# VH-VL binders against Methylated protein MJ0556, part 8

Target 1, 173 residues: Methylated protein MJ0556, of Methanocaldococcus jannaschii (q57976)
Amino acid sequence: SKFVKLHLVRTLNKYKELQKIRVKDVMISGDVIITTPEKTIKEIFDEMIKHNISGMPVVDDRGVMIGFITLREIRKYMTSHPYLNVGEVMLKNPPYTTADEDIITAFEKMIESNKKLDQLPVINTKYPEKILGKLEGIIFMEDIIKLLYENIIKELKTLVSFYNHNTEIKIKY

## First folded at step 5 (VH-VL; framework fv_ecleralimab)

Design m67 (from v5 with light chain D29Y)
Fold by ESMFold2-Fast, scan of step 5:
Structure m67 (fold): chain C 173 residues (1-173), chain A 122 residues (1-122), chain B 107 residues (1-107)
Amino acid sequence: as target 1 above (173 residues)
Amino acid sequence: EVQLVESGGGLVKPGGSLRLSCAASGFTFSDAYMHWVRQAPGKGLEWVGHIKSKTEGGTTDYAAPVKGRFTISRDDSKNTLYLQMNSLKTEDTAVYYCTRGYWSEYGDFDYWGQGTLVTVSS
Amino acid sequence: SYELTQPLSVSVALGQTARITCSGDNIGYKYVHWYQQKPGQAPVLVIYQDSERPSGIPERFSGSNSGNTATLTISRAQAGDEADYYCQAWDSSTDVVFGGGTKLTVL
């Protein structure tokens, strides 16, 4: 039907537009919640609970990201050593993205990470695959999921509903 | 505070050997990417080579003029960097600096020792 | 091998702006670091990653890097800025290159 074809074309066009969206268009660059290697895991655990986040970039005195700390890593030590420093517990080689990377690739990095990240740090680097750059921001999986829902899933839901209604009509008669 | 102190320099004859040491303090040496840089009297800076941190594989790389003759090593238990120099040539005469690399490849040399003079002459 | 070219010398009057260039093919795609060296002393990092200034380095020092030229700019030059300046970059993950150095004279 013309209706189905129109909505399929619209969905494909929306997906193509999503592929053009860069991390910089979605990321949070102001008020990024960060930590430093000398803070204790107890302190940052309390901070994560307060802000309802599961991870924080760890930056040095230059503002360069040197690691990433998550609730998963903190859990390993909280019972026995709650006053260990962030630098001792953090992920030293975390996955990351850059401002000009597309949001689909960034999303895939989060999904495919064996660290099960809910967010990805955004760094400025001239060398792909190197953690040698200033922290520019953070991109949350939730914000990418919202874009996917609004542009793809919601449209597909409409198409499925239309299909089911038309199938019922043909069966009924 | 970060400190790097070189030692072991001196006068040596062509074809001879010498081992330099760099004592590090004020930072977690085992996490550091370390370099040797030299400077011939009245000349510019010349990179000699580096050694990566243990976590990044502890591998070494050397500038072409010294490759095969010089060996860089580290003893993380003693916070010490070494440069073993073999088959020394007169053109190896220089002040040798121990430097800390910031983080990893492509980083700057953020701290330097005061250097140790190596003179190769007959 | 990759080469970085600097002028042998640059002169600047007290209070004026000095500019020291570092030329290399497509140097703008590489991070450039700058070191200051005074006679009988070890080099000191003054600019890292093209334009960043370490703690303790005066704001008068700034850097830029684009195309084939990186530039160290020293504004309101002071007598204490007189030194040799070296640019440095990585040609690859296994090869470090220094410029030949520029002697800055403050008149």
Scores: ipSAE 0.477, ipTM 0.779, lowest interface PAE 2.1, mean pLDDT 89

Design m68 (from v5 with light chain K30Y)
Fold by ESMFold2-Fast, scan of step 5:
Structure m68 (fold): chain C 173 residues (1-173), chain A 122 residues (1-122), chain B 107 residues (1-107)
Amino acid sequence: as target 1 above (173 residues)
Amino acid sequence: EVQLVESGGGLVKPGGSLRLSCAASGFTFSDAYMHWVRQAPGKGLEWVGHIKSKTEGGTTDYAAPVKGRFTISRDDSKNTLYLQMNSLKTEDTAVYYCTRGYWSEYGDFDYWGQGTLVTVSS
Amino acid sequence: SYELTQPLSVSVALGQTARITCSGDNIGDYYVHWYQQKPGQAPVLVIYQDSERPSGIPERFSGSNSGNTATLTISRAQAGDEADYYCQAWDSSTDVVFGGGTKLTVL
């Protein structure tokens, strides 16, 4: 079918375009909500609630990310030790991405991480296997999911609906 | 304030041994990459080796000229870095600096001790 | 093994701009750090990660790193800048390399 072929070509082209989308095209780079290792988890918990976020990069005075703090980690200590410092609770080797990495790889890092992150910090580094580098931004899972839905899932839904309709007509015919 | 203080240097005969210590204060020592860097009299800086942070496994790496003769270790409970030097050669004569690596093996050396002189001579 | 090459000496007139180079094969792929060492003193970090300046280091110190050459630039040179300058890069976890050092003389 010419219609099926058109939608398959569109889906493939949209997937190829998605593979070209880099983290830097989707990430938040201005006003990234960050914290520092000397703050208490109580302070950061209150800030996360205020801003409706589940995680923050932890940076030093150089702007280098030295860890990542999540509500999940804070919850483990909050009731018993609310005045522990962020540096004592943070993930010291968190998953991260770089500005030039593709969004599908970034998404897979979030999904496959045993830390189950809703976001990834974006680091500018010459050594992509290490976190030594300046924090440039943050990318959220929800923004990637929206792109996947609009470009792939929505198109596939259209193709499936067409296929089902024409299959039913063929049976009756 | 961050401070690194080396000790243990002195005069040793070729084939002898020395143990250097570096007392660290003013930062969370167990999180730090620590390095030894040496400088022969009137010469340039030469990396000796490093020990990774406790969180990165505390593994060690050495420059080729000292590998098999020198051992780097750390005692995080005492905030102290060590360099055990065995089978010393006259070419090992140098001021030995203890330095902190910034957050990884790729990092700069942001703090340096004042150094301790090791002289290997007969 | 990987090596970094610096000129043995560089002279600059008071108030002028000094440029100290550090050459290495594809050095632009590595972070380069710069250290200042005055006679009888321990080295002091003056530039890290190619172009970043530590707190306390004046703005007239700057750095760049591209291709095969990293450069430390000292503008409006002062008598107190007279020192040995070393570049440093990392090739592997077992190969931290320093340049041979450059003696800066302020005339």
Scores: ipSAE 0.471, ipTM 0.768, lowest interface PAE 2.1, mean pLDDT 87

Design m69 (from v5 with light chain K30E)
Fold by ESMFold2-Fast, scan of step 5:
Structure m69 (fold): chain C 173 residues (1-173), chain A 122 residues (1-122), chain B 107 residues (1-107)
Amino acid sequence: as target 1 above (173 residues)
Amino acid sequence: EVQLVESGGGLVKPGGSLRLSCAASGFTFSDAYMHWVRQAPGKGLEWVGHIKSKTEGGTTDYAAPVKGRFTISRDDSKNTLYLQMNSLKTEDTAVYYCTRGYWSEYGDFDYWGQGTLVTVSS
Amino acid sequence: SYELTQPLSVSVALGQTARITCSGDNIGDEYVHWYQQKPGQAPVLVIYQDSERPSGIPERFSGSNSGNTATLTISRAQAGDEADYYCQAWDSSTDVVFGGGTKLTVL
């Protein structure tokens, strides 16, 4: 039908527009909560609880991201060794993104990660295959999901509802 | 504080061998990406080669002029970097610097030793 | 192989701005680092990753890198800035490349 065709074309066009949205358009670049390798996991656990966050980029004295630490990794050691340093527990090769990467690729990195991340650090680097770069921001999975819902899922929900109603009527007749 | 101290330089004849050492302190040496850089008298800086950290496999790479003649190695238990120089040529005459690479490849050389002079002459 | 070109020498008057260039094909796609070397001394890092200053390096030192040219800028030049300056980058084969060096003379 014309209605189905029109909505499929609109959904495809919205998906193409989503592919043009870059991490820098969605990320949080100010007031990113970070930590350093010499702090204890006890200190940052308390900070994560205070700010209701599940992960923090780990930066060195130059502001370069050297790792990422999550509540999941902290929980493994908190009861037995609460004074271990962040640098000893952190993920040394975490998934990350860059400001110019598209949000779909960033989302896929979070989903395909074996580290169960709710967010990705955003680094400024000329070598996207290397983690060498200054921390520029953070992008949250929730913000990407919101964009997917508004642009894709909501449109598909409308189309499916129309199809189901029309199918029900035709079966009765 | 970070310190790098080179030793082992001296006078050698063409075709001879020499081993340089670099004693590191003030940082976790086993995590560091280390380089050798040389400078011929009155000339510019020239990269010799590098060795990756143990966690990155401890692999080495060399500049074309020294490949096959020079070997870089490290002893993390002694916090020491080595440069074994074989089949030395007069063109190898230079001050040899030990330097720490910042983080990994593509990084800068944030700390340098004072250098050790190697003179290859008949 | 990949080459970085610097002028052999640059002169600057006391208190004025010196600019030292480092030219290479698409050098703006690579991080450029800068080193200062005084006679009889080891090189010292003065700028890393194009424009960042290490702790202890005065604000008078700055850097930029775009297209085919990276530039080290030394504002309000002082007698103590007189030295040889080297740019450095990594090429596509992960080899380190240095520029030929520039002698800065403060008049």
Scores: ipSAE 0.524, ipTM 0.791, lowest interface PAE 2.1, mean pLDDT 88

Design m70 (from v5 with light chain K30Q)
Fold by ESMFold2-Fast, scan of step 5:
Structure m70 (fold): chain C 173 residues (1-173), chain A 122 residues (1-122), chain B 107 residues (1-107)
Amino acid sequence: as target 1 above (173 residues)
Amino acid sequence: EVQLVESGGGLVKPGGSLRLSCAASGFTFSDAYMHWVRQAPGKGLEWVGHIKSKTEGGTTDYAAPVKGRFTISRDDSKNTLYLQMNSLKTEDTAVYYCTRGYWSEYGDFDYWGQGTLVTVSS
Amino acid sequence: SYELTQPLSVSVALGQTARITCSGDNIGDQYVHWYQQKPGQAPVLVIYQDSERPSGIPERFSGSNSGNTATLTISRAQAGDEADYYCQAWDSSTDVVFGGGTKLTVL
C-alpha cells in the first residue's frame, strides 16, 4: 500500500508535469521539410521517400501554411495523375497546433483526426480558428509517445509488476 | 503579374443604380478572396464588402452603410468581380477600389486596382 | 463600433525615424496591416500581419503591435516616403476597419 501510494503520487505528479509541457518544448522548428502548392505530387512523393517522411506542410511564398500533404493523399492519384500539383491534392484545412498549446491537446488532435496524421504542423496565429499563420515548426506523434512512455507507461509498468507479485503471494497463502 | 482593372464608374442621380466591374489577371481568380474598398474625395479608406473564394463557399459580407443596397458577385469563368449598387445616396460618392484579399478573414489587401470614380449627384 | 485612431499628420526630418501610431482597444489581439497612398494613386501594402514586409518594400519599414497601439516605423526617412498611411484591422470575421489616415511630411 505504501509502495502503491508512493508510485501513484509520482505518476500523478509526472502527469501534471506532462500537462505543463508546451508544443514549443518538443517541436522541431529548424530544418522542417516543406513543400509549395505548385510542385507536382510525383516530385514530393520522391522527396518523401528520400527523407523517410509521410507528410509535409504546404506553405506559400510568405511562409504561411496553406495546407498539408500526406502520402495517403498522394497515393490516391500517383498512378493515374502523377503531375497533379500539390495544391490540388493537399488537405486545405488540416489539424494544427500552436507553440503554446499543451502536448496532450496536440496529441489528442492527431489521434482524433480522421486523416491519420503522424505529425502536426505548428503555426503562429492570432486566430486559432483559421490557419492564417506562419509555419513555426512540426511536432511528431513519436516524440509525444516517447514522453508518455517515459513519464507514465514505465511508472505504470512498475505498479503492475508490484500488483502481480502481491497477487501471487496472496494466492500462494 | 497581378492586375486588377475597375470599370463602370460615372455620374448617377440619387436613388439610381450602377454596376462596377473588376477584371482580374495574373493569378488564379477562383481561389482569391476579393474586396471592394471606397474612398470619398479627400477622405480616408472605407471597406465596402468582400466575397470569399468558391472553395470557401463564395459567401459575402458587407459594411453596415451599404448592407441591403449593394451586392458583390463574381464570375470565375471570366475572372471578373462585380459590385451592384442600388438606391445610391450622395454619401456613396467615392473612388471604388477592387482589391485582392490575402486569405479570407483577418488577411491584408495585397493588390489594389487603380479605382473607378462614382459620383452621386442631382 | 470599433474605431482605429491615427494622428492626422506626422512630420519627420530627412534621414530620421518616423513613427505612425494606430490606437484601438486591444488592437494587439488583432493583426494590423499598413497601406501607403500617394496623391492620385491606389494604396500599396507596406506591412502585413503587424510586422511582415511584402516583397519590394524596403527594410526601413517595420511594424509592431501590442496592447492598445500598433506602430508603423519608417527609419532613415526619404522624400519618397511622403504619403498618407492607413492602418487596417478586422473588428470581426465580417467587418473590416481602417484608421482615419496619417499624412507623413518629410521635411
Scores: ipSAE 0.558, ipTM 0.795, lowest interface PAE 1.7, mean pLDDT 88

Design m71 (from v5 with light chain K30R)
Fold by ESMFold2-Fast, scan of step 5:
Formats: C-alpha cells, sequence, structure tokens
Structure m71 (fold): chain C 173 residues (1-173), chain A 122 residues (1-122), chain B 107 residues (1-107)
C-alpha cells in the first residue's frame, strides 16, 4: 500500500525529528517555581494550590537541587503534621533530566518513575548518574505530550482510520 | 554557625592504635557526608576516607594507604564522627582534619575543623 | 591513581592578578574545588564546582575548568592572599584527589 508506506515514512521521519529535540529546546528556564528545605509543607501546599502546580524542585542556598516535593506526598502529612519542613518530606533522589537529553528519554523517565510526576527538574551536572548540579529549568509532561500528539499520534490516527476503512472494504467483498 | 572540633590526637608508637573524635554542631549532622583529611608536616592534603549520611546508608570508603587499618564511624545521636586508627606507621604522622562534605559524592569540603596532631614515632 | 598537578609556587605583586593552575587528564569533565590554607590554620573553601564562590569569598577570586586545566584566578592580589592553595577533584564516587598545593607569595 502506497498510502500506508507514505504515512509510515512520515511517522518514522517525525519520530527521528523528535529524537533530535533536546530538553533545552522545550524546558522553562526562567521563573521556575522552587522551594527550600526549611519551608513548611503547609506553606508549599498553599503555593501549589495558588499556582495550580503538582511539584517543585527543592534547592539549597547554592541553587543546587537537593530534592523534589510533590503535592501527592505533601497530602499524606497535611492533616497531621502541616508544619513539617519540606526537607523532611521531599524525595531526595528524584528523577531528573539534563539540558542535552532528548525529550523522549525525559518523557520515559516521567512515565517509568511510578511517582506520577507532571514534570522533571533540569539540572546542570557533570555526573549524570548523581544529582549534584544547579537547577537550570523544568520540563512539563504536557509540553512533551503536545509534541508527541502533533508529530506521532496525529499521523497514527490517520493510519488507523485508513486501516479500518480498508479492512471493512475487504470484509464486504 | 557550623563548627567541627577534633580531639584524640597524640604520640603513639608504630603498630599502635588511636581513636580520633570530631564533635559537630550547627547543622543536621545525620544528613551530612563526613570526611577525614590528613596533612603530614610540611606536606599537602591527603584524603583518608568518608562516611555517607544515615539516609544514604552510612557506608564508608577509604584511601588505599589506610584501607584495612582505619575505620570511620559516626554516632548521629551525639553528632560525633570517629576515626579508629590501627597498625599505625610513621607515614601516618599528620594533622587529621574532620571535614563536612557538601551534600554527597563529588561535592566540596565546605567546613573544616581545626585539626588534631597524630605523631607516630619510637 | 588519578593525579592533579599544581606548580609548587607562584609570585604576584600587590594589586596584580595571580593564576594558579591544576592539571589533570580531562579535568574539565570533573568538578574542581579550591581551598586556601594559611600557616597554622585549617583549609578554607574558596571556590566550589569549578567557578562558584562561597558566601564571604570576595569577587576577586574566580575559577575556570576546561580540557586538561583548571585555574584559580586571584585578581587585585592583597597581602592577606598569601597562602597555600589546593585544588581537589573526585577520581570516582569513592576516591578523592588533591593537588600537591601551590604557595602564593605576595610581594
Amino acid sequence: as target 1 above (173 residues)
Amino acid sequence: EVQLVESGGGLVKPGGSLRLSCAASGFTFSDAYMHWVRQAPGKGLEWVGHIKSKTEGGTTDYAAPVKGRFTISRDDSKNTLYLQMNSLKTEDTAVYYCTRGYWSEYGDFDYWGQGTLVTVSS
Amino acid sequence: SYELTQPLSVSVALGQTARITCSGDNIGDRYVHWYQQKPGQAPVLVIYQDSERPSGIPERFSGSNSGNTATLTISRAQAGDEADYYCQAWDSSTDVVFGGGTKLTVL
């Protein structure tokens, strides 16, 4: 099928283009909403609600990311211990990405973490296997999903529609 | 303010043992990576070993010259770091510094104690 | 096994710029930290992660790290800068290496 081959080629080419897109091309690097380990989880809960966000990088006085705090984790303690410090509740070894990592790998990190993350912190580190670097930005799952939809899912939708139509024609006759 | 105070140094004969202590204050000791660094008289700095924070498992690593002879331990309830030195050699003569590692592996040593002198001689 | 090489001594005139090098194979792929040690005193951190200054360290102290050489730069040198300077990096997550130290003499 000429039609199927054309759309498979388009889908493959768009996937290859997606593999070229780096985190730095999509991430937000200005006005990242962050917190510090000494703030209380009540303060952070109120801020998350105000900004409609589900997570924040936790940075120290050097701007180095030392953890990540999520709304999901905060909710476990809010009723009983609202004045616990962020440092006591935060995820100390969160998944993270770097500016030069491709967006597909970054997306897989969000999916595979099992932490229901809506975002990944972006750090500048010489040791990719260890979190020891300045927070450089944040990349949101919704921004990656938008790129995946436009480049892959939209093309696959076209192929599926064609397949269903073609299959129905063969069954009829 | 962060303070580290070493003690326990002294004169010991080759083959002897000595235990150094480092009293820490001004920070959450249990969250800190701690190191021992030594300096022989008139010589440069030499890393002895480290102990990870309690949250990272409290595991230890040592420089090759001291591995098997020295043991690093910590008592988080007392905010104290220890260095047990066995089978001491004249080459172990040095000022021993207790240092706080910034955050984890690959970090700097952001605070240092005053040091305690260990002299190994006959 | 990994070695960091520093010059034994560097001299600088008051108000001039001193540069202390720390050489190691592909040192630019590693974080380099710098310590100042004055006679009879414990070392003090002056630069961390190649180029960052701790609170209390004046702006005339700066650092760089690229390729095989890291450099500590002390601009507008003062008499109080006279000290031994040590670079430091990690060979692995379990092994720390120091340079041999550089004695800075201020005229």
Scores: ipSAE 0.525, ipTM 0.796, lowest interface PAE 1.9, mean pLDDT 89

Design m72 (from v5 with light chain Y31F)
Fold by ESMFold2-Fast, scan of step 5:
Structure m72 (fold): chain C 173 residues (1-173), chain A 122 residues (1-122), chain B 107 residues (1-107)
Amino acid sequence: as target 1 above (173 residues)
Amino acid sequence: EVQLVESGGGLVKPGGSLRLSCAASGFTFSDAYMHWVRQAPGKGLEWVGHIKSKTEGGTTDYAAPVKGRFTISRDDSKNTLYLQMNSLKTEDTAVYYCTRGYWSEYGDFDYWGQGTLVTVSS
Amino acid sequence: SYELTQPLSVSVALGQTARITCSGDNIGDKFVHWYQQKPGQAPVLVIYQDSERPSGIPERFSGSNSGNTATLTISRAQAGDEADYYCQAWDSSTDVVFGGGTKLTVL
């Protein structure tokens, strides 16, 4: 049908437009909440709760990201060793993205990570296989999910509604 | 605060062996990428090789001219880096620097020792 | 193997701007670091990751890196800036590689 074809084309075009959206268009680049390797996991746990975040980039005295720490890692040690330093607990080779990467690839990195991150640090690097670069920002999974909902899921809901209506008509007649 | 002190340099005959040491202090040595860089008299800097941090497996890589003859190792309990040099050639004559690499093989060398002279001659 | 090319020497008048180049194929795709070495001394890091300054290095030192050329720029040159300058990068074929070095003379 013309209706189905129009909405399929529209959905495909929306997906193509999503693939053009870069991390830099969505990321938070100012006042990124970070920590340093010398802080205790207890201190940063309290800070994460205060700011309602589940992860933080760990930066050194140069402002270069050297790791990433999440509530998942903190939970392992908090009760027994609350005064362990961030540097002892952090993920030293975390998944990360760059400003020019597309948001779909960034989303896939979060989902496919064995750490299943709610956010991804954005760094300036020329060597994607290694973490080495200035922290430029952070991108949240929630912001990407909102874009997927608005551009893909809504269109699919419309198509499914049309399909269900047509199927019901055929059953009746 | 951060210090790197090389030792073990000296005169050795072609085909001989020599071991250099680098005593590190003022930082968490076990987390550091460590490199050896050399400089022949009146010549430029030449990378020799590196050893990754203990947390990244402590693996080594070498420049082509020294591969198979030189071995880099570390003793994290003593905060010491080593360079074992075998089958030495006249072309190996140089000041050897111990350097700390910043977090990876792609990183800069943010701290350097004063160097130790190795002279290979008859 | 991958090579970095620097001019053998550069002269600059006191108070003027010196520019030292480091040329390599697609060097702009690599991080470039710069070192200053005075006679009888170990090298000192002056620029890392193309354009960043370590603590203690004056703002007169700056760097850039694009295409096939990285540049170390020393503004308001001082007598104490006389030294050999080396660029450094990483390549999969050579691992770490250094430029041949440039002698800076302040006239």
Scores: ipSAE 0.416, ipTM 0.750, lowest interface PAE 2.3, mean pLDDT 89

Design m73 (from v5 with light chain Y31W)
Fold by ESMFold2-Fast, scan of step 5:
Structure m73 (fold): chain C 173 residues (1-173), chain A 122 residues (1-122), chain B 107 residues (1-107)
Amino acid sequence: as target 1 above (173 residues)
Amino acid sequence: EVQLVESGGGLVKPGGSLRLSCAASGFTFSDAYMHWVRQAPGKGLEWVGHIKSKTEGGTTDYAAPVKGRFTISRDDSKNTLYLQMNSLKTEDTAVYYCTRGYWSEYGDFDYWGQGTLVTVSS
Amino acid sequence: SYELTQPLSVSVALGQTARITCSGDNIGDKWVHWYQQKPGQAPVLVIYQDSERPSGIPERFSGSNSGNTATLTISRAQAGDEADYYCQAWDSSTDVVFGGGTKLTVL
């Protein structure tokens, strides 16, 4: 039907538009909450709870991101060794993204990561194989999920509702 | 506080061998990328090779002119970098610098030693 | 066989601005670092990652990198800036590469 064709075309067009959205259009680039290798995991655990965040970029004395620390990694040591330094616990080669990468690729990095990340650091690097680069921001998975819901899931719900209604009509006839 | 001190330079004949050492202090040596850079008298800087940090596997890479003749190694327990030079040629005459690479092969050389002179002459 | 090309020499008058170029194919896609070397001394890092200054390097030193050319700029040149300057980058075909060096003369 024309109805189904219209909504399929619209869903495809919305997905194509989502593929054009860049990380820089969605990321937080202002004052990102960061830490350094010398702080203790106890200090940053308290800070994460205070700010309701699950991860922090770890930067060196040059402001370059050298790692990423998550609540998941902290939990492994908090009870037994709360005074371990961030540098001893952090992910040294975390997944990351760049400002010009598309949000779907960034989302896939978070979902496919065996580290179960809720966010991805955004770095300025000329070498995609290494994390060596200035921290530019952070992108949260929840912000990408909201875009997916608004542009894809809502449209698909309309199509499914139409399908279900038509199925009931066929049963009556 | 960071210091790099080279030693082992001297006069050798073509075809000979020499081993250079670089004693490092003031940083966690095992985490560092280390490089050798040389400079022939009156000429420019030329990269010789590097060795990656222990955490990145300690693998080595070399410039084409020295590949197969030179070997870079490290002893993290002694905070020492080595350059074993075999089958030396007159073209290898240079001041050899030990330098620390910042985080990766793409990084800058943030600290340099004083250099040690190697002269290959008959 | 990736190569970086620098002019052999650059002259600048006291208090004026010197510009030293480093040319390479698509060098703007690479991080460029700059070193200063005075006679009988080891090189000293003056600019890293295109435009960043190490602690102790005066603000008169700046850098840029775009397209096929990276530039080291030394404003308000002083007699003590006389030295050889080298650019450095990484390429997958050569690993680490240095430019040929530029002798800066302060007149």
Scores: ipSAE 0.477, ipTM 0.774, lowest interface PAE 2.1, mean pLDDT 89

Design m74 (from v5 with light chain H33S)
Fold by ESMFold2-Fast, scan of step 5:
Structure m74 (fold): chain C 173 residues (1-173), chain A 122 residues (1-122), chain B 107 residues (1-107)
Amino acid sequence: as target 1 above (173 residues)
Amino acid sequence: EVQLVESGGGLVKPGGSLRLSCAASGFTFSDAYMHWVRQAPGKGLEWVGHIKSKTEGGTTDYAAPVKGRFTISRDDSKNTLYLQMNSLKTEDTAVYYCTRGYWSEYGDFDYWGQGTLVTVSS
Amino acid sequence: SYELTQPLSVSVALGQTARITCSGDNIGDKYVSWYQQKPGQAPVLVIYQDSERPSGIPERFSGSNSGNTATLTISRAQAGDEADYYCQAWDSSTDVVFGGGTKLTVL
């Protein structure tokens, strides 16, 4: 079918273009909301609610990321120990990405994580197995999902609708 | 505010043992990667070894010249780093520095103690 | 074994720019730190991660790192800059490695 071929070619081309999109093309690099290990989990809980975010990079005074703190981890301790320091509760070896990594790999890191991550910190590092680098930004899952929806999911919905309609016609005969 | 103070240096005979201590204050010691670096009289800096934070497993690594002879340990309740030196050689004569790598075993030594002199001679 | 090579000494005139090099195979693929050591004193970190300055270190100290050479640059040299300078990197086979040190003399 000319229709099916056209939409398959378009879907393949859109996927190829997605594979070329880098984290740096999508990430937020200015005014990243961060915290430090000395703050209390109560302080940053209030800040997360105010800014409607679910996670923050934890950085030292040099801008080096040393961990990542999420609402999920905070909630485990908030009722019993609201004055625990961020450094005691944070994820010390969080998943992270770099500016030049592709967005599909970054998305997979969020999905495969055993933590409920809505974002990944973006760091500049020459040591891919360790956190040793300056925080460059943050990439949100919702921004990646929007790209996937517009470039892949909408096209697939059109193809599925076409397939279902034609399958019904075939069954009737 | 951050301070590192070494102690325990002195004169020891070849084949002898000595234990160095480093008292830390002004930062959360338990989160720090701690290192020992030495400097022979009139010579350059030489890395001895390190110990990771307790939360990162407290594992140790050593430079080849000291591996099997030296042991690094820490007592987070006392904010103290230790270096146990066994089977000492004349080549181990040096000022021994305690230093902090804030989040890294790779270096970035932002605070150093004043050093303690270890002399190995007969 | 991974090695870092520095010149034994560098001289600079007061107010001029000093450059101290640190050579190592593909050192540009590693982070480099620089330390200043004055006689009878402990080392002081002056540059970390190739080009970053710790709080309290003057802006006239800068660093770069590419290819096989890292460089510490001290502009507007002052008498108080006289010291030994050490570069440092990490390598998987050797762990922490220091250069041999460079004595900076301010004329």
Scores: ipSAE 0.044, ipTM 0.635, lowest interface PAE 7.0, mean pLDDT 87

